VHH binders against Late secretory pathway protein AVL9 homolog (AVL9). Designs and how they scored, part 4

Target 1, 145 residues: Late secretory pathway protein AVL9 homolog (AVL9), of Homo sapiens (Human) (q8nbf6r17to161)
Amino acid sequence: LHIVVVGFHHKKGCQVEFSYPPLIPGDGHDSHTLPEEWKYLPFLALPDGAHNYQEDTVFFHLPPRNGNGATVFGISCYRQIEAKALKVRQADITRETVQKSVCVLSKLPLYGLLQAKLQLITHAYFEEKDFSQISILKELYEHMN

## First folded at step 23 (VHH)

Design k14 (from t5 with A34M Y113S)
Fold by OpenDDE, fold request of step 25:
Structure k14 (fold): chain B 145 residues (1-145), chain A 124 residues (1-124)
Amino acid sequence: as target 1 above (145 residues)
Amino acid sequence: EVQLVESGGGLVKPGGSLRLSCAASGFTFSYYAMAWFRQAPGKEREFVSAISSSGYTYYADSVKGRFTISRDNAKNSLYLQMNSLRAEDTAVYYCAASEWVFYGRTKPSEYDSWGQGTLVTVSS
């Protein structure tokens, strides 16, 4: 259904940085806007205490969109990287490490099928050392469809 | 240098219990998924249990309900509580570590570091 990147901002906290397709119809892929029913998505995908771990995977559920439909299943694989290791560093990065998660949102509970793939994709995404490189995420989406 | 040192093995009667420990050093323990494997004489090393960095646990079918894996990050230690031991549980038990998340990781090749093992013998 969606590939989502969640990042930690030192002032704003966890937020959606990228979604494919966009979470809000008509929005851009880089919109931070969330549906009201999914307002906790960033916190579920990148939970408090995540900084204590190099990487891990969490599973969560979201309510149906617009209160209509089936439960949405979420898988989030998060990692962190030293800011100095990045090829492209945003000006607002003040922390020593950058934390982000790659998430798959689906109406189907495909946890067993997706977890290994998501780990590989997340690793590949981080290995770009440039989080603007989103082609690997689009490939993941296309593979799922 | 990454080091994993197992302890707690020994001789026990069928139906008995043992608690294995693994002391880790040389890496940030809390970042890593940890696992127990075992190898019986003449057999391949097989997956027993794993625990993610966040504490999620996974078990081989053969040990479900009998074994419990746990970790203490403050002590850099991994544990395996083994209850209701059977003769077929006889093996050298190995502690293993992986920087990757443990989900679906049941192959020895998927783990980066290993201990020397501790022998568990279940015999009447």
Scores: ipSAE 0.000, ipTM 0.272, lowest interface PAE 11.9, mean pLDDT 89

## First folded at step 24 (VHH)

Design m21 (from k14 with K107R S109E)
Fold by ESMFold2, last read:
Structure m21 (fold): chain B 145 residues (1-145), chain A 124 residues (1-124)
Amino acid sequence: as target 1 above (145 residues)
Amino acid sequence: EVQLVESGGGLVKPGGSLRLSCAASGFTFSYYAMAWFRQAPGKEREFVSAISSSGYTYYADSVKGRFTISRDNAKNSLYLQMNSLRAEDTAVYYCAASEWVFYGRTRPEEYDSWGQGTLVTVSS
């Protein structure tokens, strides 16, 4: 299983911004690269209608990676916040509104307790106000192991 | 009005130490990520160190083990303890602040408030 952060990038649209463990072995935690069978993961985790809600929880399924195996279960907690306008270099800009989701991918059916814990962790992640700070997400993964 | 005022720069010999301070006003300091950047003569501004609103610290590889960033939320102040200084540490050091870090703490464009800088010169 994985903990995944999906967000809306001002240049690239909806993409994976963080994964732990990495979705592709050998990649970094901040790799945007997806397995082919999971190429739709960002859109499942952060669906088009998400911008109409301040917070929501979404459940989805993914096919098994490299084998005929069990369905992968996904739960995503989405949150939207007001973006800060940044003074950017010519090549970079940021959005007015930031949309991110924190996802758990699991081989086991998800329980309501996992949803509640994910909601709390997602809230704490946003309250840090530094999305490069991933320690709380790593703690969630270790707790679930 | 947001203000950041650096102090503590000066001339030091190689191997010496300096402590930089940044006094902050006009915002709720405890909400903000804070950083130090530096700009050597003729070069672009580069990341030195950052401290999150929750107190997590980050360092450029070139300064790790020699520099220590800290903050005092009661005094609205950011500090950089600089030890074992080298000639290549010579630069103007800037204090920077942002409430949100979206894409990376090492990017100057993430920070919306900056001080005027304090000069650190390391020479014999």
Scores: ipSAE 0.013, ipTM 0.327, lowest interface PAE 8.3, mean pLDDT 77
Fold by OpenDDE, last read:
Structure m21 (fold): chain B 145 residues (1-145), chain A 124 residues (1-124)
Amino acid sequence: as target 1 above (145 residues)
Amino acid sequence: EVQLVESGGGLVKPGGSLRLSCAASGFTFSYYAMAWFRQAPGKEREFVSAISSSGYTYYADSVKGRFTISRDNAKNSLYLQMNSLRAEDTAVYYCAASEWVFYGRTRPEEYDSWGQGTLVTVSS
């Protein structure tokens, strides 16, 4: 189980900005590094057409880690906010809008159970106007296990 | 116990260079975002530079192009290379740490641990 934040970078495209716990053991929570088998995670979580919408939710699958045969189920809720509305801006924000997604990765297909909750959490996360405020994401994780 | 110990401060002439170091202990250094702050006499503590656990760097406008922040996780050390120093760079420089996400945090309250500081004086 992981909580993941994906953001759109103007030069690098979609990338993982936060993971809890870290996707790769030993990495920091803000590592952009992905396992090879999950290299498309950012693109699945924040699809190309996402910029046309203020918010939406998408569902996807990832291959198992370490070849253990267990499919990973992903749910992603993405939103946009004006950069000027943020209390704290990321150093690399150059666009007028900031696009992020909050994702839950789980070995259990809990889509129906998580969608409403994830939407609320994502909204709350954005309402902080400071994406470094991750307490609500940690609470989400703790609530799930 | 978390400890941050700054070193490398001193007296330097305008246009000169200094390299600050911060030795960290008592926590998993590689998990933390690290930052440098400074406080000049009679002024509030201000953000200088930060580096995320993944190595992303951010700088205050006043030091961009002159200062370089770096880290060595194997040595539990944070560095600040300061070039082209100016009189207005005179301050006590503090090392700070934050366990959680780094997105360009520039506020002192966003960091959990602090060193005692090292004095940098730029004067002719």
Scores: ipSAE 0.016, ipTM 0.349, lowest interface PAE 7.0, mean pLDDT 89
Fold by OpenDDE, fold request of step 25:
Structure m21 (fold): chain B 145 residues (1-145), chain A 124 residues (1-124)
Amino acid sequence: as target 1 above (145 residues)
Amino acid sequence: EVQLVESGGGLVKPGGSLRLSCAASGFTFSYYAMAWFRQAPGKEREFVSAISSSGYTYYADSVKGRFTISRDNAKNSLYLQMNSLRAEDTAVYYCAASEWVFYGRTRPEEYDSWGQGTLVTVSS
C-alpha cells in the first residue's frame, strides 16, 4: 500500500512529489525517483488533458514490483486550484493553476470501496490551500492499515 | 521511544562559527524530515532550517547564506553549521523530526518529535 501525490511541473511535466511509504525502499518520501517498471505512474495518475477538468478520478494498473507477480491497482483523484488561492505558493509555481493528484496504490482492487473516500480526501487536501499540509493523507494511510 | 539529543551549543563571539549536532534514536531516521528551530528569551519558537528525507534543504531568510543544514543517515545525525553568527542568533536551538513533511514545513506544530535543546549565545 502506498499513498502517492503527483503534481504537474511546468518544465518537468507530471512527477511524483510524495510517496508513503517510499516507492523505492531506502529513498525519501519526497523523492521523484521511480522504479523502472513504474516509470509511467505520474502520467497514469495525472493524465494529459486533466487540465480540462476541475476534478476527476482515474483507475490504472501497474506491473508487479520485484517480480512477485502481483498486479498493483491504482486509484488517482486529481484536482486543480488557482495558484493565487494558495496560502503557500512554491517558488516553482509559474502557472495560473496548480494540478495535483492523490493516489492509492494497492495489491487489492479497492476501486469501488475507495473512490468516494479518496475524492473526499483529495478535496480536503486541496482545501488546505497548502500542499505541505498532508495530515489528511496520513489519516488515509492509517485508516487503510 | 523517539529521542532527539542536541549538542554543540555554547558561547561564541559575533562573526564566529558553531556546529550543532542532533543525535536521533528510536525511529527510522532516513524516513524523516528533520529541522532546526530556535527560541530566544521572550520570543516564540521560530523556524531555522529543515532538510527533507530526500535531502532538500530549506532556510529561514534570516539565516540564508550563513547556516547549512545536513544529515548523516548512517549516524542517525542532524547537523547545523552556523557561520557569521550574530547577536540575534542567540537562542536555544531545538532539533525536530517529522515523517510527513515536504515543501519545507516551517511551523512547530508540523513536527512530531523534539529534543530538549542546546543553548547558543553570541556575545562580544
Scores: ipSAE 0.370, ipTM 0.718, lowest interface PAE 1.7, mean pLDDT 92
Fold by OpenDDE, last read:
Formats: sequence, C-alpha cells, structure tokens
Structure m21 (fold): chain B 145 residues (1-145), chain A 124 residues (1-124)
Amino acid sequence: as target 1 above (145 residues)
Amino acid sequence: EVQLVESGGGLVKPGGSLRLSCAASGFTFSYYAMAWFRQAPGKEREFVSAISSSGYTYYADSVKGRFTISRDNAKNSLYLQMNSLRAEDTAVYYCAASEWVFYGRTRPEEYDSWGQGTLVTVSS
C-alpha cells in the first residue's frame, strides 16, 4: 500500500513528487525514482489531457514488484488549481495552473470502496493551498492499514 | 542527542567562494533530509537549499546557479558550496535536519533540528 502524489512539471512532465511509504525501500518520500516496472505510473495517474478537466478520477493496474505475482491496483484523483491561489508556490512554477494527483496503490482492488474517500482527501489536500502539507495523506495511509 | 555543527564561514570578497560544512551526530544521518537556512541581521530566517535522503536537491531562486548542496553519508556531513558570493549573501548560515520533508518545504518550522550557525560575511 502506497499513497502517491503525482505532479506535472512544465519541463519534466509528470513525476512522482511524494510517496508514503517510499516506493523504493531506503529512498526518501520525495524521491522521483521509480522501479523500472512502474516507470509509467506518473502517466497513468495524471494522463495526457488531464489539463482539460478541473477534476477527475482514473483507475489503472501496475505489474507486480520484483515478479512476486501480485498485481497492483491504482486509483488516482487529479485536480488543478490556479497558481496564484496557492499560499506556498514552488520556485519553478511558470504555469497559470498547477496540476496534481493523489493516488492509492494497493494489492486489493478497492476502486468502488475508495473512490469517494480519495476524492474527499484530494479536495482537502488542495484546499490547504500548500502542497507541503501532507499530514492528511499520512492519515489516509494510517487509516487504510 | 541530535547535534549539528556548522563550519567554514568567514569573510570573503564579492565574487568569492566559500564551502560550508555541517557535521551531524546523534541520529541516522542517511535517513534525514538536510537543509541550509540563513538569517541576515534584522531579517527573518530564510530557506537556502535542501537535499533529501534520496539526493533530491532544491534551491531558493536567489542562490540557484551559484550554490550547490551535497551530502556525504559516510561522513555524516552536509555541504554548501557557495560561488559568486554577493553582499546580499551575508548572514548566519544554519544547518537543519528533518525526518519528514519533501521538496517545497522551505519554512523553518518544517525542520526538526538546528545547528548554532556559522557567519558568512561578504564585503569589499
């Protein structure tokens, strides 16, 4: 089980910005590094064309880690906010809007059960207007365990 | 007990270079994100640079292209290479540590431990 935040960078494209626990053991929570088998995770979580929508939810699958045979199920709720509305802005923000996705990765297919909860959490995350405030994401993880 | 000790500060002319060091002890250094802050006289403490446990680096706009943050986990040390120094860089530079931080965390209250600081003076 992982909580993941994916963001769109104007130069680098979609990237994992935060993961809890870290996707790679030993890495920090802010690592952009992905396992080879999950290299498309950012694009699945924040698909092309997402900028055309204020909010939406997508579902996807990832291959097992290290070939252990367990498919990983992903649910992603993405939103966008005007950059000027943020209390804290990243130094490299050049776009008028900021797009991010909150994702849950699980070995259980929790799509129907988790969608409403994830939408609420994503809304709350964005309402902080400071994406460094990740306590709500940690609480989500703890509640799911 | 967590301890952070900065060194390398001093007087330098504009355009000069300095390398700051921070020696860490009392915790598992490799698990922590580390950062540099600075505080000029009469001003608030401001973010300079950070490096995560994974090696991701982040810089304030005012120091981008001039400063480089790095770490040596084997030596429990954090570094800040400062080039092309300006008068505006004059400040006490502090080393900070956080177990829970990711890029974009630039506020002092987001860090758990602090050193006593080292003075950098840039003057002709």
Scores: ipSAE 0.018, ipTM 0.439, lowest interface PAE 5.2, mean pLDDT 90
Fold by ESMFold2, look of step 24:
Structure m21 (fold): chain B 145 residues (1-145), chain A 124 residues (1-124)
Amino acid sequence: as target 1 above (145 residues)
Amino acid sequence: EVQLVESGGGLVKPGGSLRLSCAASGFTFSYYAMAWFRQAPGKEREFVSAISSSGYTYYADSVKGRFTISRDNAKNSLYLQMNSLRAEDTAVYYCAASEWVFYGRTRPEEYDSWGQGTLVTVSS
């Protein structure tokens, strides 16, 4: 259904940073806007307790869009890493971490092999050290077809 | 104090070229994503192009194939090569920087540092 990246913004909190296809028709892939039915998606994908772990996988459900159809299944693989390469402002910049979650939304229950694939893709995505490198996320979406 | 200073704007005929520069200081340039935005009189700022800290580039559909963004980390400089200019490209062009812009984001509020702008006018 969608590949979604959720991140923690230092001022705005948890928010969707990328979606493919976009969650709102006509929006860009970098839109933060959520359907009303999915307003809690960022918290489900990057839960409050995630800051205590370097990585983990969570499963969740969302209601169907506009009340039409079956429950949407979500699997999210989150990771955090030091932001040393990305932010230089003060002496305490070394303590800042970046948390992001790569999430798959599907109309079908997610399989264990997809979980393993998502974990590998999430790791590779973080290894780029540049979260603007979205080609691997598009590859995941196309592979799921 | 972060400073961004644009230069290279001017008057050019349709089909012509200009190269914009942005000199950056007050931060570690190589760790930041950089972008160009533009604003015509009476309009909202619109996204033109962005380049990540590792060099990945993003373009608005209206400029793709005509404009090229680049950066020189040794000179702390951001560039925009503008070719095949059209009247619709007339605007004040702004250099922007953000510590947290990892994607080719099109929203101005995702950028926390801005230059004063340089005017580009494309007219017969």
Scores: ipSAE 0.005, ipTM 0.171, lowest interface PAE 11.3, mean pLDDT 73
Fold by ESMFold2, fold request of step 25:
Structure m21 (fold): chain B 145 residues (1-145), chain A 124 residues (1-124)
Amino acid sequence: as target 1 above (145 residues)
Amino acid sequence: EVQLVESGGGLVKPGGSLRLSCAASGFTFSYYAMAWFRQAPGKEREFVSAISSSGYTYYADSVKGRFTISRDNAKNSLYLQMNSLRAEDTAVYYCAASEWVFYGRTRPEEYDSWGQGTLVTVSS
C-alpha cells in the first residue's frame, strides 16, 4: 500500500517523515499528516524500546482504511546511527543519534521475503546520508507491485 | 578543521551571469551534502540550491531553470552558475556543508559548516 519513513524528532517524538504514495491523497510525500485510523502508526513502526538497539525489525497491524477492509500489515526496519559530533562550551562533545524506520504497509502478510529486502533497502537508504533522497524507497515500492 | 571559502561574487547587470565557487577543506568533501543559501539585507537567510553527496540536485522554485549547482569532488569545490540574474537575486550567498540531512535540505540548521559569504549585486 505504502512505503513510510518514521523518524524520531527531538521535540515532537515519533512522526511520519515520508510516504510513497502519500498517506493522505493530495498531500506531498513529506506530509506528517496521518489518517485517523492510523494515528498510532509512528509508535508502532518505531516503538519506545527501539532506541536500545542499533537495528531491528518490527511487525505490526493497522485497521483498514474507511472501515470495511482487511487488516493492514506493517513491517518496519529500524536503524539508529550517531550522526554528528557537537562541541558544547568546553571540550564536551555530544553526538546526536538519528533513529529512522523504513516501513512497508501491505494487505498481505509477506514478512519473510519482504523482511530481507527491507533490511537491505534500509541500510542503503542510511548510506545515502540524505533522508530526503527517496529513489531507493521508490524502487522498493515498485518491486512490491 | 572545516573551511568553506566562497568567491565569484560581484556587480552584474540584470540578465547577466555569474559563477560562484566554494573551496572546501578540512573534511572528506565527497561525503558531504552541499548547499547555497542567500540573505538579502533585512531578510531571513533562504535556501537557493543543494547537491547531495551522490550528486542529486535541488533548487528553490525562484531559481529553477536559471541557476545550476554542481560539485567537483576532485577539486573539493562547489559551484553555482547563475544565469538571467534579476535584482531580486541581490544577496550575500553562503556555501554550507553537512554530512547528514535529517529534517529537510532547505533548513539552515541542517548544515554544520558555513562560509563567510560572497556578495552578489544585480543592478542597472
Scores: ipSAE 0.011, ipTM 0.282, lowest interface PAE 9.2, mean pLDDT 74
Fold by OpenDDE, fold request of step 25:
Structure m21 (fold): chain B 145 residues (1-145), chain A 124 residues (1-124)
Amino acid sequence: as target 1 above (145 residues)
Amino acid sequence: EVQLVESGGGLVKPGGSLRLSCAASGFTFSYYAMAWFRQAPGKEREFVSAISSSGYTYYADSVKGRFTISRDNAKNSLYLQMNSLRAEDTAVYYCAASEWVFYGRTRPEEYDSWGQGTLVTVSS
């Protein structure tokens, strides 16, 4: 189980900005590095054209890690916010809006169970107006376990 | 093999209602965004409505307030409830699927799979 934040960077495109626990053991929570099997995770969580919409939720799956044979199921809740509305603005934010998705990765396809909760958490995450406030994401993980 | 089979089309009077269905098979239905398009005689295929994998919906302005798109993942089915039908709604209606797209995708090329269509005729 992982909580993952995917964001859109104006130069780098879609990338993982946060993972809890880290997707790769030993990495930090802010690592952008992905396992080869999950190299498409950012694109699945934040599809092309997402910036045209206020919010959406998508479901996807990822290949098993380390060949364990277990498909990983993903739920991604997308939102965007005006950059000017943020309390803390990252220096590299040049666009008028900031697009991010909060994702849950699970070995169980608990889409119905997790969707409502993820949407609430995603809304709360955005309402902080400061994306460095990740405590709510950690709380989500702890509550799910 | 991916299959989309539309049904529910027919002849209806102006002001009437129809409910279209699309039966999907050959893929994980719940992962896909689904849409309805239509093509009138002598016209290009146009967007009608779409629903994301999670149920977010989008409608063409011409059908907003009259049509309702919905899905039943347990039945691998897409629906289009059409109310207050007009003569200009006459067309072949197509079901379409796209794996990784949000609601509001309105271009035919954004969808990967298509049904054969079902004819809706609105006439007095």
Scores: ipSAE 0.000, ipTM 0.271, lowest interface PAE 12.3, mean pLDDT 88

Design m21 (from k14 with K107R S109E)
Fold by ESMFold2, fold request of step 25:
Structure m21 (fold): chain B 145 residues (1-145), chain A 124 residues (1-124)
Amino acid sequence: as target 1 above (145 residues)
Amino acid sequence: EVQLVESGGGLVKPGGSLRLSCAASGFTFSYYAMAWFRQAPGKEREFVSAISSSGYTYYADSVKGRFTISRDNAKNSLYLQMNSLRAEDTAVYYCAASEWVFYGRTRPEEYDSWGQGTLVTVSS
């Protein structure tokens, strides 16, 4: 259905940072806007307990769009990584942690190799060290659909 | 101690070429994304070009096709070949480095190390 990146924004909290295809037709792939049926998606993909782990996988369900059809299945591969020290003020050195999850939304239950593939793609996404580079995520979507 | 030292700036006529160099020391150069930014008088520092640690290159639209970024990890050096120079390319050019890019490669705040700059003047 979709590949979604959810991240923690210091001002907005958990939010969708990228979707492919867009979650709302006509929106850009970088839209933060969610369908009403999926307004809790960011919190399901990046739950409050996940911040205690460097990486984890979470499974969840969403209602179908427009109140019909089958349950939408979600799998989220979460990672947390310590950023290099940042000088927010000249007297302070503050480490910033980056928390992001890569989520697959599917009409079918996610099992076996699909989970393993998502974990590998999420690892590769983080290893690029440039979270604005989304080409590997688009490749995952194209190979699944 | 991290150091980035730019060189190769100077005065050129429109349509001319320059090659900028940035010598890096004090860190493992091959681990870092590298970028060029420029700042014209009275303007904000703007993105010119970047090259990832894995070698992918990126360009601002205003320089694409005219400028070429490259790196030589054996020499710890970053380069910017500037061709078909225009008056609007006049600026101080800065070399920048960062191990991580979190929100966007065009954002100056993503880079944790900077050189002092080299002046490029394009005039008739």
Scores: ipSAE 0.013, ipTM 0.333, lowest interface PAE 8.1, mean pLDDT 75
Fold by OpenDDE, look of step 24:
Structure m21 (fold): chain B 145 residues (1-145), chain A 124 residues (1-124)
Amino acid sequence: as target 1 above (145 residues)
Amino acid sequence: EVQLVESGGGLVKPGGSLRLSCAASGFTFSYYAMAWFRQAPGKEREFVSAISSSGYTYYADSVKGRFTISRDNAKNSLYLQMNSLRAEDTAVYYCAASEWVFYGRTRPEEYDSWGQGTLVTVSS
C-alpha cells in the first residue's frame, strides 16, 4: 500500500512528488525516482488532457515488482487550482494553474471502496491551499492500515 | 526510542564560523525530514533550516547565504555549517525530525522529535 502525490512540473512534466512509504526502499518520501516497472505511474495518475477538467478520477494497474506476480491497482483523484489561490506558492510554480493527483496503490482492487473516500481526501488536500500540508494524507494511510 | 543529540556549539566572534552536528538514533533516519531551529533568550523558537528526506534544502531569510544544512544518512547525522556569524545568531540550536514533512515545513509543531539543544554564542 502506498499513498502517492503526482504533480505537473512545468519543465519535467508529470512526476511523483510524494510517496508513503517510499516507492523505492531507502529513498525519501519526496523522491521523484521511480522503479523501472512503474516508470509510467505519473502519466497514468495524471493523464494527458487532465488540464481540460477541474477534477476527475482514474483507475489503472501497474506491473508487479520484485519478481512477485501481484498486480498493483491504482486509484488517482486529480484536481487543479489557480496558483494565485494558494496560501503557499512554491518557487517552481510558473503556471496559472496547479495540477496534482492523490493516488492509492494497492495489491487489492478496492476501487469501489476507496473512490469516494479518496475524492473527499483529495478535496480536503486541495482546500488546504498549501500542498505541504499532508496531515490528511497521513490520516488516509493510517485509516487504510 | 528516538534520540537526537546536538553538538558543536560554543563561543565564536562575529564573522566566525561554526559547524553543528546532530546524531540521530531510534528511527529510520533516511525517511525523515530534518531541521534546525533556534531559540534566543526571551524569544520564541524560530525556524533556521530544513532538509527533506531526499535532500531538498530550505532556509530562513535571516540565514540564507550564510548557513548550509546537510545530512549523512550513512552516519545518521545532520549538520549545520554556520558562516559569517552575527550577534543575532546567538541562541540555543535544536535539531528536529519529522517523517511526514516536505516542502520545507517551518513550524515547530510540524516536527515530532527534538534534541536538547546546543548553545551558540556570538560575541566580540
Scores: ipSAE 0.246, ipTM 0.633, lowest interface PAE 2.6, mean pLDDT 91
Fold by ESMFold2, last read:
Structure m21 (fold): chain B 145 residues (1-145), chain A 124 residues (1-124)
Amino acid sequence: as target 1 above (145 residues)
Amino acid sequence: EVQLVESGGGLVKPGGSLRLSCAASGFTFSYYAMAWFRQAPGKEREFVSAISSSGYTYYADSVKGRFTISRDNAKNSLYLQMNSLRAEDTAVYYCAASEWVFYGRTRPEEYDSWGQGTLVTVSS
């Protein structure tokens, strides 16, 4: 359904920072706005204990949009990187470390090879050391569909 | 064809105010992050302000508290209210748009489309 990046905002906590396609039709890909049914998505994708790990993978479920259809399946890969390692220090990054999860939302269960692929893509995304390089995330979405 | 057309520039005395507008066409405006940049003669373009597709605003430290960015998605327009203008604000101001920016919003290379610019002169 979507590729989503969730991160820690220094003032607002966990929030969606990128979605492809946008979580709300008509919004931009950089919208922080969540469907009411998915208002807990950032916390499911980036759990409150994540800062204790360099990387982790979590599985979660979301209700279907507007009560239609089956449970939405989520898998997120969390990673952490030192802010000093970034090629681009964005104006809103003030913390020593940057923590993000790359998530896949799907109507199908996301086990096995999809988990491994997401882990590899998340690793590559962080290894760019420039989180504005989102083309690899769009390619993941298109490959899965 | 994406078009961005700035207006509202002019001469103003220090301490004065101007309001810049940017009329957008050729794309779904509500999908795009928008920004203002400026360039003084002989200098590189510098970030002034940005607004996300959902309305979050960002400002360079040099303009915080004096400039206000806003957007009107119904009119496909971006605005910059500039108050308490100073001589160092003299520059050509550019409107910029990008579908993909959520980081790097202060970097000119992250914006896909640019206007022709409108001159703001703060003097006398």
Scores: ipSAE 0.007, ipTM 0.258, lowest interface PAE 10.0, mean pLDDT 77
Fold by OpenDDE, last read:
Order: C-alpha cells, then sequence, then structure tokens
Structure m21 (fold): chain B 145 residues (1-145), chain A 124 residues (1-124)
C-alpha cells in the first residue's frame, strides 16, 4: 500500500512529489525517482488533458514489482486550483493553476471502496491551500493500513 | 522515545564559524524532514534551515550563502555549518523533526519533535 501525490511541473511535466512509504526502499518520501516498472505512474495518475476538468478520478494498473507476480491497482483523484488561491505558493509555481493528484496504490482492487474516501481526502488536501500540509494523507494511510 | 540532542554551540567572534550537530534516536531518521530553528532572547522562534527526507535543502533569507544544512542517515545525524557568523545570529538553536512535512516548511508547529537546544553566542 502506497499513498502518492503526483503534480504537474511546467518544465518537468508530471512527477511524483510524495510517496508513503517511499516507492523505492531507501529513498525519501519526496523523491521523484520511480521504479523502472512504474515509470508511467505519473502519466497514469495525472493523464494528459486532465487540465480540462476541475476534478476527476482515474483507475489504472501497474505491473508487478520484484517479480512477485502481483498486479498493483491504482486509483487517482486529481484536482486543480488557482495559484493565487494558495496560502503558500511554492517558488517553482509559475503557472496560473496548480494541478495535483492523490493516489492509492494497492495489491487489492478496492476501487469502489476507496473512491469516495479518496475524493474527500483529495478535497481536504486541496482545501489546506498549502500542499506541504500532508497530515491528511497520513490519516488516509493509517485508515487503510 | 524520540530524542533529538543538539551540540556544537559556543562563543564565537563575528566572522567566525561553528558546526552544530543533532543526534537523533527513537524513530526512522531517514523518513523524516529535519530542520534547524533558533530563538534569540526576547524574540520568537524562527526558521533557519530544513532538509527533506530526500536531501532537498531550504534556508531562511537571513542565512542563505552562510549556512549549510546536511544530514547523515547512517549516523542518524543532522548538521548545520554556520559560516560568516554575525551578532544577530546569537540564539539558542533547536533541532526539529517531522515525517509528514516537506517543501521546507518554516512554522514551528509543523514539526513534531524538538531538541533541548544549543546556545550560539556571536560576540566581539
Amino acid sequence: as target 1 above (145 residues)
Amino acid sequence: EVQLVESGGGLVKPGGSLRLSCAASGFTFSYYAMAWFRQAPGKEREFVSAISSSGYTYYADSVKGRFTISRDNAKNSLYLQMNSLRAEDTAVYYCAASEWVFYGRTRPEEYDSWGQGTLVTVSS
């Protein structure tokens, strides 16, 4: 089980900004590095054209890691907010809108069970108007684990 | 039990250098963002520097170019190299930790654990 935040960077594109636990053992929570098998995770979680919608939820699969043969199921809820609405604006934010997604990665296909909860959590995350405030994601993780 | 123990403080002349250390125990150090704060007499505690779990560094404007934060996960240690010290750098320096904070947050309430502090005095 992983909680993942994906953001769109104007220069770098979609990237993982936060993961708990880290996607790669030994990495930090804010590492952008992805396992080779999951190199498309950011694009799956925050697909092209997502900016056309205020919010949405997408579902995807990831290949097994470490040869264990188990498919990983992903659910991603993404939103966008005007940069000027943020209480804390990161220095690298140059666009008028900020787009991010909150994802849950699991070996179990809990799509229907998690969708409503993830939407609420994602809304709460955005309502902080400060994306450094990730305590709500901790609550999500503790609830599911 | 989470413990943070600062060391390295002392008396130094303006223009001098000090290296602070923070020894951490009781938690998975590598997962945590770490920070240095300082509190001068009669003033509020203020942000000095932070380093994320992945090693991204952040600095207050007042210390940029003079201070360097670093960490050694193998030793569960946080460091602050302070160069070109000024009288206004005089303060008690605190080590702080938080697992669920990133982007180098600057508010004390965003950090979960604190050390007892080490005094740095810059005086002629």
Scores: ipSAE 0.339, ipTM 0.694, lowest interface PAE 1.9, mean pLDDT 92
Fold by ESMFold2, last read:
Structure m21 (fold): chain B 145 residues (1-145), chain A 124 residues (1-124)
Amino acid sequence: as target 1 above (145 residues)
Amino acid sequence: EVQLVESGGGLVKPGGSLRLSCAASGFTFSYYAMAWFRQAPGKEREFVSAISSSGYTYYADSVKGRFTISRDNAKNSLYLQMNSLRAEDTAVYYCAASEWVFYGRTRPEEYDSWGQGTLVTVSS
């Protein structure tokens, strides 16, 4: 369904920072807006206590949108990086570390090959040291379709 | 001064195996991503495989399933296990290092340091 980046904002907490395609049709890819059915997505993808680990993978479920009966499956790869390592820092980064998760949302259960691919792509995304460089995330989405 | 020294090249029959090593010095090895490139005579230098500082690996499609990159941070060493070798794999293999190497960086100009190369010849 979607590739989603969830990050921690110093004032707003966990929020969606990027989605491809947008979570709400018509929105921009950088929209923070969530469907009501998925209001907990940021916390499922970037749970409390994640800052204690350099990386981790989390699996979760979301209710279907608009009453379609299929469970939405999610897998999130979490990483953190020191803010000083970023090539381009967003003006609102005030913490010493930046925590982000790259998530795949799918109508089908995610098998180990998809998990391995997501882990590689998430690592590559962080190794850019520039979170505005989203081309690798778009490539992941296109590969899955 | 960054130094990369490759070893393990040689002559191998098709279908054979070879393990390349790269000994690194002059930098904190665990901070750097490492890669293997190769160059056949008359061709441009070609990406083979990379491994990030965090241990994530990437392979060119032409070598997936046959080559395995690995690193040993305690020994400051990078390895390339090459199995099921083909004549097309004949090339000089180069070890490369960069503090910013990851999945999407397959161009030689993105790497800061290079070894002198080790020749791998696969002939029938």
Scores: ipSAE 0.000, ipTM 0.104, lowest interface PAE 15.5, mean pLDDT 73

